Miniprotein binders against tRNA-specific 2-thiouridylase MnmA (mnmA). Designs and how they scored, part 7

Target 1, 344 residues: tRNA-specific 2-thiouridylase MnmA (mnmA), of Desulfotalea psychrophila (q6aiz6)
Amino acid sequence: MIKNITGIAMSGGVDSTATAILQKQKGPVLGFFMKLNQPDYETQRDRVSQIAQKLDIKLEIIDLTEEFQEYVLKYFSASYFKGLTPNPCIICNKEIKFGLFQQAILRQGVERIATGHYAQIHKTAAGYQLHKGVDPHKDQSYFLSRLSQEQLAHSIFPLGGMHKGAIYDLVEAHGFHDFRGTESQDVCFLEQDNVVDFLEQTAEFSASSGNIVMNDGKILGKHKGLHRYTVGQRRGLGISYPVPLYVINLDVKNNNVIVGENEQLFHKTMAISDIHWISQPEREDLLHASVHIRSTHKGAQASVILKENNRASVIFDEPQRAITPGQFATIYKDTQVLGSGVIL

## First folded at step 2 (miniprotein)

Design q10 (from Q2 with K7E K10D A13L Y17F L24Y L36E R37D W40Y R44E R47E)
Fold by ESMFold2-Fast, scan of step 2:
Structure q10 (fold): chain B 344 residues (1-344), chain A 101 residues (1-101)
Amino acid sequence: as target 1 above (344 residues)
Amino acid sequence: DKETLEEAVDKLLELIFKLLEEMYKLGDEETAEKIEDLVYKLLELVEEFKKNGNPELIEKAKELVEELAKLIEELGDKELAERVLEALEKIEKLIEELEKE
């Protein structure tokens, strides 16, 4: 018996609540909530349960705590150990939210899953395309840049064509009045976004003391571990110098934090590896595109020179500030996400 | 909390240097240079305060935050300008909290 049931990824937040309201208006729905290694799990569970009850939606909790540790937390810690700055949200979307969580929901006879993401899916003869959400201040397409064709085929993003103000209006019209003015966390498993405390306590990360040096090798001070530093960082260096200094690179081999002036943070070229294509270009040698080097980057025009083994060289039209190894470079053609690679 | 202030300043730096990059590209060089100078002065004062805890430095930092906010508010509808103003407001509140300790 065909039931035409849509699954809804519910988190207890305003976006997933709006998604549930919109999808329930279109047909029968089932709500699903992920249990991860999150500090606020009990509070979030109670909130999502109350919302599901108020909307008359059956809610199932799927426990992915062990899988989250294996695929996301291990990646996060390993990246910092290598002197890289990870994006755990991109990996979580690929492996957990649209991977194991989606697979668990599909096994219950659900054909499609709606989430509160601000992005658009366009079905074409050549496959599924991922596009930016229409609200430029809320677009989340960068975080979805590693999704597969299969993952997109089973996904619905009802909020992709909407502005955030309309979402608040929608939930308030349905009796939810307490979502405005709440602070959001960027990373769900971090208490107050404290990366250093998490790495040193949870991951049993052993910090090696080393030197803070200039490009010429001049020693300006000592550090208590490379994981405490990110490219572009000005604060927390514990050094005095006649001009402002910024972290320009992390040298894992010599265990050095390399610092320099602001001008040294600007680069016209970068290399990327492990490219994943959502929509692979027909040309395999050169692409002219907008490249986003972090989630908050507005994008910069570049020539992407495609190489073997899913690698590329990126040459920006204008130098870009604070290109950070370990972050993802997402390749856009207008509003369309073509794919992403890891910055080297 | 000195650590919370440091984190807020780091977020301000990320946002404000993106704004400066945009302003330089659009030919707003004079205003970009003024904002950059004030940011460097703010960073210097915050770093000195962390070393010696001198309340006079906090008062000077507050004045610079207000001057930065005024210049950035004059930029109006730029996307990054709004986010920089939010970061400056957070720093101002944290400075006020430090003054009360």
Scores: ipSAE 0.000, ipTM 0.151, lowest interface PAE 18.1, mean pLDDT 81

Design q11 (from Q2 with Y17E L24K E33R K34E L36K R37F W40R K41L L43E R44Y R47E)
Fold by ESMFold2-Fast, scan of step 2:
Structure q11 (fold): chain B 344 residues (1-344), chain A 101 residues (1-101)
Amino acid sequence: as target 1 above (344 residues)
Amino acid sequence: DKETLEKAVKKLAELIEKLLEEMKKLGDEETAREIKFLVRLLEYLVEEFKKNGNPELIEKAKELVEELAKLIEELGDKELAERVLEALEKIEKLIEELEKE
């Protein structure tokens, strides 16, 4: 390190633009934009270039198209093939945004990278802690739950202590008036957010017809592929029954969509595997914590029983609806992210 | 057996509910909430163990019984607390018998 230069992850959105404004006020910065061969790449590139020019920030484009395919798109397709519901944003943050993208930036002599994430990093004697952002409607800590100590050590989240309204005010004060009402896209590689079209056109997914069944095996209808269904889904089933029915489970072995009543979606317990710890609990292998089972989940109080091989049993205080295999369960202690595992 | 343990834990829960009413009257709402949580966790652990026979669940149930006993011993209401402690001791012995099998 010979210079005190901060890298800025710029996407062309309001959050990364606000991040660039704030960090430039504190010292010299360099802007970086990821090329992933996303459908709107040319539009995003033009937008981020214009923003960087207006802010007088030198911008470099880092091409990670092949790496994104290898680490994120293959994971996404493989998960659906196994009858699981993936979270590609968590994997993208771990492997691409704070992995290979961060590593490429660091190789240029930059020590720290600022991103537009609504989360907080606290440095303690025991290491780095990841905390929720203060704006409860924008907190993104769930999506960052797989980051390593080293990845956090090189990261800055300037927006973690701010509310979204203040971010719009900030960018408008600097001459950016076009951000209000723009959509924030979580899954950047899906055109019009159509999972089914992506899997059937891009992956080697055949339309495998099978049965829609009750838990007892009673056949209620036919389906055109398990990848078209998600736990909790009510619409698009094409079946008739005296009461509303929901997807309860996907049975890959028998090629069945298992349906049942809403009450069957509630569970007191779940198992998680492949736990990654940001801040591992002390020697005790039982903790009481808030567990988030998807990004939109408010969190539910649970007892977490830690097991060997990075596994745990989660016992909720109250039954939780639509626990979905393949999604991530993130373990919180108040505002702190302790870690996350994959729901079995 | 697993059925006997489940019944013993349910009887403990009934005794604890009476204790919680006494504690609310005394103003010990925070400790009452903690005890209620631990009893519910014990019930879930035993129900889960009955379904899958996972030894780790019964080991955690034993730890939970010891934690409950410690909290109950710290309470000033000795009439109902003594009955709760007796129920916890019976549950601990049932768990130890299951662990040996």
Scores: ipSAE 0.013, ipTM 0.322, lowest interface PAE 8.1, mean pLDDT 85

Design q12 (from Q2 with Y17E L24K K34E L36K R37Y W40L K41R L43E R44F R47E E48R)
Fold by ESMFold2-Fast, scan of step 2:
Structure q12 (fold): chain B 344 residues (1-344), chain A 101 residues (1-101)
Amino acid sequence: as target 1 above (344 residues)
Amino acid sequence: DKETLEKAVKKLAELIEKLLEEMKKLGDEETAEEIKYLVLRLEFLVERFKKNGNPELIEKAKELVEELAKLIEELGDKELAERVLEALEKIEKLIEELEKE
């Protein structure tokens, strides 16, 4: 009889290592590592290989370098070109990690893939629900908001019911003592989070100088390209003014960075497009929900008015700071992720 | 009737969109955002009232109409603002008629 084998997405980090330990205890496993041509690939490969060897897990490397470039890096560069701030991790999860990587693993004869994500999957009669992880400081459900029903059906998140402290204790009990204090906030394809260097040297962005202006059109200075600025940015503006000024908006048409005082960053309304539903609402006109406008946002209560063509208007109960076009608005009902849309 | 109110609110939203474009050109972005917020809430409450007939929703809609009228009046004697105020007054009268039923 063929044994039901679980695939483990291994990255060489503490979370995927804990996931591998837990799943191996439940049955036979195969380890898989993505090659994306990341700057630290050789170091990461060596580490994941050592971990797999120590855990006695067979490891396969799946090369998705070209697909990552096509689906994630082009999206990233195109977004900045349009004056938008992308979330490459959400797109990577949808297209690469739970898309092509999951598909490649399933072709090996595994039935489910376990990953180190801090989120929960609940199976119901109406389908699969995505829920927040129980550790409020580590919840990653926002980054998984674009997953399909089929992607969730093949996924296991063993860490979703655990706190990060317990994960360190688990890996240390199995002889992994070097993980504490090693977690990076860096995006996997950027060296030291150098977005500007990536766009200008790798994506061949041309320098396009323009004006830094106030809402009334008063010119305060010059900029070296819209891609160097993000809504909410205070530092690096090179402007002298009696009060602190922040990037309020990017005006692509006129090639202007629009600045203003902190109070101008607060808005009660936003529009979203390209809505993807994990759990589509029974009512098509309105939702009362908590909306997260970026990964670090705690969520805010809002009325979501559903429109045609997967669009909505969001009306917050309280004004929200630094609503950023191009980022994802993720819609929650309590702990459940209903779906997400792109902020306009 | 409820359908006449819905049509009146949709026409108000069209007039307000034109007003918001003028206000943004003049640098009144904060007031424009407040007006946009109130009209979206008004559209939502009227849509809900049409579906369920809850009198509490129409009372809240009346409050939003009064708030919108006050903000528009502060814009002074502008032709488009006057047209918006006329639309708001018509909506208020329609709400009062429905409340009596």
Scores: ipSAE 0.000, ipTM 0.254, lowest interface PAE 16.8, mean pLDDT 83

Design q13 (from Q2 with Y17E L24K K34E L36E W40K K41F R47E E48R K60Y E63R E67L E74K)
Fold by ESMFold2-Fast, scan of step 2:
Structure q13 (fold): chain B 344 residues (1-344), chain A 101 residues (1-101)
Amino acid sequence: as target 1 above (344 residues)
Amino acid sequence: DKETLEKAVKKLAELIEKLLEEMKKLGDEETAEEIERLVKFLLRLVERFKKNGNPELIEYAKRLVELLAKLIEKLGDKELAERVLEALEKIEKLIEELEKE
């Protein structure tokens, strides 16, 4: 293994470009680009190749198309089939980006891989800790909540201690002027909000019509499939009522979309399963922690009561809006990510 | 005193089980499942507190009791709801006494 060579995960975006610049200043680097089942692959490949050439970085393409389909797309479709709302980015990070992609890079003889993630890794006597990035508008620690100790040991996040403005200044100083003002959109298998089209065209998902109902069982309309609806959704229901109505829950057994008023979206409790610990607490029974129930959630103080079989109950100090089954609840102690579980 | 708290929580669990049966018959399964989950956690916290005396456990138990009381207050069952609220109030007072120790 060659200890002085760093691998750089390059995507063609401003963050990975800044990462490459910073790491190349510290020593020899090798660039790596993932080929996934992305529709803009050729455009992205050309962009990342141009950046690598300008920075004088050797670039290798690693094809993970089949693995992405098996680990990410299959999970995504299966979740919707069960009436759950998945987070494919968390699964992609665990299985693909820091799993198979990282493993392929390490086989090239490098010891560590730098990525453009806004998060921090701290090494302690007890192991590696994952922490929030310092820029609160860019923190990506939620999406990294399923990483293992081994995955963190091989990772470097050079941008975790920096603000986004400084990143633009850095790339511009190196001749990259076209990134400022461009919206950082996740390059993924979906275009816009095209979840329905993906599920119905790509997966073996047929529209299964059912009823849109109130909690009391009153039928307000028909739906063309549960996968077309998300907890908290107000628009696209095609129903008429004197007050605004929101999707409260999806009833898979009866094939019903359950709707109600905004107040019915607030809950103080939830259960989580399949807990993965990055840093398992010394006391296994109880935590008082900040819990993030989706990527855009700012976190809410809660009691986390640990159970057998990697399960827990979460009791929030204040009711939380639109707790969504299938999403991840990430447990934080201050800036530290302790772990995450799947919301039931 | 820890034994008194455990007995009180077990009595609450029996009352809740009866309430949950009635709620499920009326089609309020979601609220019933939420209440059932909270009662199970409360029982586990009290049993662990009895064994180790950890004040962190009693703090969480207090929050669970407050949450259960709010959920029960929203129910239309007048007789069983009143009995459950009375049991929760007694448990809250026992917890407050233990916190002072």
Scores: ipSAE 0.000, ipTM 0.233, lowest interface PAE 15.7, mean pLDDT 81

Design q14 (from q13 with F41W R44L Y60L L67F)
Fold by ESMFold2-Fast, scan of step 2:
Structure q14 (fold): chain B 344 residues (1-344), chain A 101 residues (1-101)
Amino acid sequence: as target 1 above (344 residues)
Amino acid sequence: DKETLEKAVKKLAELIEKLLEEMKKLGDEETAEEIERLVKWLLLLVERFKKNGNPELIELAKRLVEFLAKLIEKLGDKELAERVLEALEKIEKLIEELEKE
C-alpha cells in the first residue's frame, strides 16, 4: 500500500495517549478502542473519544465482548474452579489485544499497531525478539511473553525506551494534566477489583464451604470457598495459631485450604507445561536463565531442563517463595524474553 | 562409568517409590510430590548425559542429589529412608568420579 498508516490502540490512559502523540508525529494514524463490555465502558469510551478529538485522530470502536468472554473470562473462571491462579492479562494479550483486535485493525489496511506497553521489539535475522522496557519499575514484558512472531511483526511499542516520568511530562506538554495518580491495578472486567464477587456471580463458586487444615490434617477452621484463597496469603484466614500461618496449597479434591508456616512456602524446584517460545533455545537440553514466576517477581536464576512436549523442569539457585500453580513462569536471557510456560 | 551411574539412579528410583507410598499414607503428600519430581529429573539428566556427555547435566544432577538428600534427612530414622540416603551417597561418589574424567 502507498498509504502507510499506523494503528493506535487507545484505552484513555496516559500510556496509550503518549503513544498516540508520539506516533502521530511520525505519520498518519488511526485510533482504535476495544469494547469488552467492561464495567467502566461508557466512561472509558467518552474519555478516549475526547482524547482522540483533541489529538485530531479518527477513532473506531471494535466490539470484542463475545470473544473476550470465550477466551478470557471462561479461562479465568475455569482456572479458579480447578484450584489454579490464572493470569487473565497474559491470555488477553495473546488472544484479544494482539490476536483478534490486531487482526481486525490489520484488515482495515493498517500495517502496524502501536500500543502503550513498556517493552521493546528487536528485529534480528532469526526473527523478532521481545525485550524488557528500559524503566525497570514499569516493564511489562512478562505480560507479553505469549506473543507470536506474527503478532510482534505487526506491533510497535514506542514507550519501551522511555521512563514513566518522561511520559507524564510528554502528555502534560500536550495539554493533558489529569493523568497523575489515575493508574489502576484493576483487571479491566472486575468492578472494584473484586475477584471473589465476580466468581460468585456463577453458581459454581457459591457456598462451597470446607476446612482450613494443616499438612497433618488438623482442622483449624472453615473456609467459604477455595477461590477466596491464594498461595502465600496470610490475612483473612480467620484462624488462631501460636505462629503466623500462610496458605501453602489448595486441595480441590478434599475442598481444603492447606496452611503452614512461612518456611513451607519456599521451594527450589517447579515443573512447567505448555511452553510457548518467542525465541527457540539453541540448546535442546539445558538453559541457565532468569525465571519470573509472577508479574511482581524480580526473577531468579535457575537451571531449566528442557523436555519433550513443550515441558520443562526448573531448579532455582535459591529457594523461591510462593510458587503458584496456574501462574506463568517467564524465561529471560538478560533482557530478552525467550518464552513462558504454565506452572504445575 | 556412565552405565554404573544410570543403574544406581534406577535403583534409587525403586527405593524412592516405596518411600513415597509410605509418605502419602502419613499425609506428607506435598513433600512426596517434590521428591517424585526430583527423582524423575535426575533420571532424565543421567539419561541425557549418557547420550551426549554434557558436563552441565552432571553438575545439575549433583545439585539434585544434594537437594534430595536434604529432603530425605528430614524424614527421620526410618530404615527405608536410611537406604535411600545410602543410595544417594553412592550416586554422589559416582558423579564426582565422572567429573574428574
Scores: ipSAE 0.019, ipTM 0.552, lowest interface PAE 6.2, mean pLDDT 84

Design q15 (from Q2 with Y17E L24K L36E W40K R47E E59R K62L E66F E73R E89Y E92A E96L)
Fold by ESMFold2-Fast, scan of step 2:
Structure q15 (fold): chain B 344 residues (1-344), chain A 101 residues (1-101)
Amino acid sequence: as target 1 above (344 residues)
Amino acid sequence: DKETLEKAVKKLAELIEKLLEEMKKLGDEETAEKIERLVKKLLRLVEEFKKNGNPELIRKALELVFELAKLIRELGDKELAERVLEALYKIAKLILELEKE
């Protein structure tokens, strides 16, 4: 008998609250909250519960703590151990939020789940397409670049066609006045400030001091572990030199942090592996596209040369700064996400 | 292989020669001369690489391919320019394959 019931992924933030308001206006809804290895779990749970009660939405808590550890945290630590800079949010979206969490919600008898993501889903004859959200300052399509056709088929993004200002207006009209400020930030399950502490507590890492060196091998100082450094980093190096120096590479084999001048951070080419296609290009050898090399990157026009085994070479029109191994390169055709690969 | 790369660059030179003739007739001589200079440098680097196998030469050739592609894109939507871009990208693919070996 229960027709058109929609699941709502509720996080206690302004976006998921707005999503719940909009979807409840269209029909019956059920709210769902993920329990992960988050330090603020109790505070977040209490806030979600209060919001659900105020909106008269039944809320279920789904505990994915062990799965988050297995699929996201192990990936995270393993990547840093290899001298790579991971993106845990992309993996969390693929494996947890739209993977196991979505699957658990579907088992409750709902056919689709609405989330507070700023992105758009378009159904075409060729399948589902993922598109940028219309608000250029809030687009989250980069983080969703690894989703499958099946995951998109079960998803609704009500906020994809809206601007952030309208979202605040909507929740305030429904009596939620406390969202302006800190609660407008995107939820991150791993805090960047705690990355070093987390990694050093794992069995995957040992304290291994090494050298900070120039390309010619000149030693400028000591480091306390490669995981403390990121390509493009200028501060915290503890070295003296007449000009500003930046981390340009991490040398795992020799346990060296390689530093150089800002100009050495610019490259026209990169290789990507493990490409996942949301919308496979018709031409398999070459495409011209905008490539985003990190979430904050505005995109750069490039030629993508497709190779065997889901690999590609990317040639940018203009050199790009701080191309970082382990991050994801997301391939866009205008507003459409075609797919993404791991930067080598 | 090195022979395939040489053949691809020669095909590029043929397409560019036709493009340069049309550009010069339309008074775009400065850009035409720049493109001609870069393609001649590319041909020399590929010829030297074929003789000695020096990976530095193939990396320099890749940089010239990028510079040429940028100039050709600035010419706008022309059928001949599109064919030149496709030839440049095929050459870039061949160079990247050789650089890995």
Scores: ipSAE 0.000, ipTM 0.255, lowest interface PAE 15.2, mean pLDDT 82

Design q2 (from Q2 with K10E A13L E14R Y17F E21H L24R E33K R37E W40Y R44E R47L)
Fold by ESMFold2-Fast, scan of step 2:
Structure q2 (fold): chain B 344 residues (1-344), chain A 101 residues (1-101)
Amino acid sequence: as target 1 above (344 residues)
Amino acid sequence: DKETLEKAVEKLLRLIFKLLHEMRKLGDEETAKKILELVYKLLELVLEFKKNGNPELIEKAKELVEELAKLIEELGDKELAERVLEALEKIEKLIEELEKE
């Protein structure tokens, strides 16, 4: 007679397994696994199937391979082509995991979907708020900064209030002893150590040689493509100079990698565009907030000046290192994610 | 006196926000767009000055306020322009006093 079925996003990892255990204790569940053209798809599929069988959870596989190519891989390649450094995980969460995957699950009569994300959803009179997970070493709220009110309304994050140690204890208590001592994430086709190879395997990236230059135009060497370089990079430049040099900018128009000393990587100001609000601030023109310029950034206090056309200027209290165009700036008020924009 | 300077900056910010609100009400007119762009630039300079105390930013802000005051005259709000300019002059005088200490 129970009509309230919860969907579970299962990946075969410890976090999704813990999520499945916790949700099954609360009521009837259905498991769902995404096919995204992962390099280890068959291994992952077999593992998630074994976990679902052991937990007595019905599992459905949803094939989103073509959609992943259209929304994530094209975005990734196009960004590098423009000399930008993308964040495919944020786009994947918005378009695939909480977009088309969530929509496919909801069409089966499921109202809410639980995932293994370390973040919190708070329901208020003004709508849903996204908050940091309580484990500071595992918080994933940055990657969820583009989610809509509708996507949050249909989501459950059971692990948001838990520490990673408690998650291992939980899965071990249910007979899963092989997860401890390793941090396992779903293998993505866009693995960081395979980025250059992936881009060069596509015919759309012609290997165009250009110059590695100082800000004053002095040529220090040659490069074999802008896509091989990231702002802040020190190693792999193949140039000789009396002091350490870092990539400070990519100049697409002149096909130059611009290098300089570490001090030149520090900036107090940046511009952001394409701002998405989860919780729009009451003050429309200015807010004081912590801004995270990449997933590994601890956050920095800033004044955010809101402008027309979903744009803003960000003025940090202290200069920030290696502000990277194409990455996302996520705006926090304490533990709450207000929204995010694309760094220009 | 730092306490007096902070109060002057806060007063200036309040006047700038009032100006932003009024300019947004005027909609999509070309002069209103130019004024709005300059007010955002003024806000950026004043907020940066609040954080680092760089006198060069106040000189740039003063130039923008003079340009802004002239454009506001074309819209008829001379009193608001004069109040913004007065607040900037007060900040400039306090900076001069701090430079002497």
Scores: ipSAE 0.015, ipTM 0.506, lowest interface PAE 8.2, mean pLDDT 82

Design q3 (from Q2 with K10F E14A Y17F E21K L24E L36E W40L R44E R47Y)
Fold by ESMFold2-Fast, scan of step 2:
Structure q3 (fold): chain B 344 residues (1-344), chain A 101 residues (1-101)
Amino acid sequence: as target 1 above (344 residues)
Amino acid sequence: DKETLEKAVFKLAALIFKLLKEMEKLGDEETAEKIERLVLKLLELVYEFKKNGNPELIEKAKELVEELAKLIEELGDKELAERVLEALEKIEKLIEELEKE
């Protein structure tokens, strides 16, 4: 069937280029590029167009600029305003990349969409499972933890079984020699990866004075806005104390940055809400699993106590440093992603 | 055996959280909150004990088991409360065995 073609999500990066090469070897493909609120859109578009032409792949541009602003940028700014630390990539994957973008591609008669993500999809009798990519330094399964069964059913991750070095070798073998040392930034809409500058440019955030305090209420200094601080931050506090101090909490109600010693960043328990299950556990109220509290976290063994209304309490075997409200806790069974929730 | 104690406390926690869901539906929020805090503390102590073997943690765990038993007895819920009390008795016996080594 000539209409039984695979869509390729092309970004102009090394991973999507390798994905296009691999999928074209397996059958007919059609390339798709998202137009978002990215600062380097023209440069990225030109690069994707050149790559698609070199690979003899027809390319279509899908404009999701307004949807990206509504679903991702408003979420991002609103989270910081609430004193929470968001993960815009997880929301972008759920709502945009595997949501509206995937839906637009499928409406053109494409059966499945391949992306350059380092993760694996396993089809079982019980449904689709999301698994870690084999390269531990490039695994992106954490960022995909909110995907639905339907989104996984229409997705292919050709790079999930490969190491990053092999990906560079692959694209170089096909005449692409300029990708080394030019890896994409984690957050595509931030110029120079500066969160504070982005938030203040939106005019939603202005300089606001508040106090930097210890747990007992002792005032150590002034801050210029809660959005300038994250849990675990040591540098940029502008305070002097006999021992190193870290941001341990943001108190939105009182407009305070709460600081303390490193030991105060360690917690054995946390609560999560709004749990999304990719693979629902058996009807048990308790499971023992590895929990990742941020993308850079290696995972920690924990007991996850399931509660009503998609909530849970998490008790770690060992205290974990810098548990951050607003980030996602992703629940793993070995290499399998079971689901994720929002840290409270 | 530390493993046996850990598994017993996990089973207790699962049973208690079923009880807490029922209590919340009936509006008994204050007692539910107390029970939740105690079972979470018990889980923390058992995990810490499994890692370091500190006998003082087992003494504290025994005190929490006794406190939980008293609160559950006061509920008057004959089916779930009795099952929770049976689980607490099993845990108390396992703690006593570990204390004797």
Scores: ipSAE 0.005, ipTM 0.323, lowest interface PAE 10.4, mean pLDDT 83

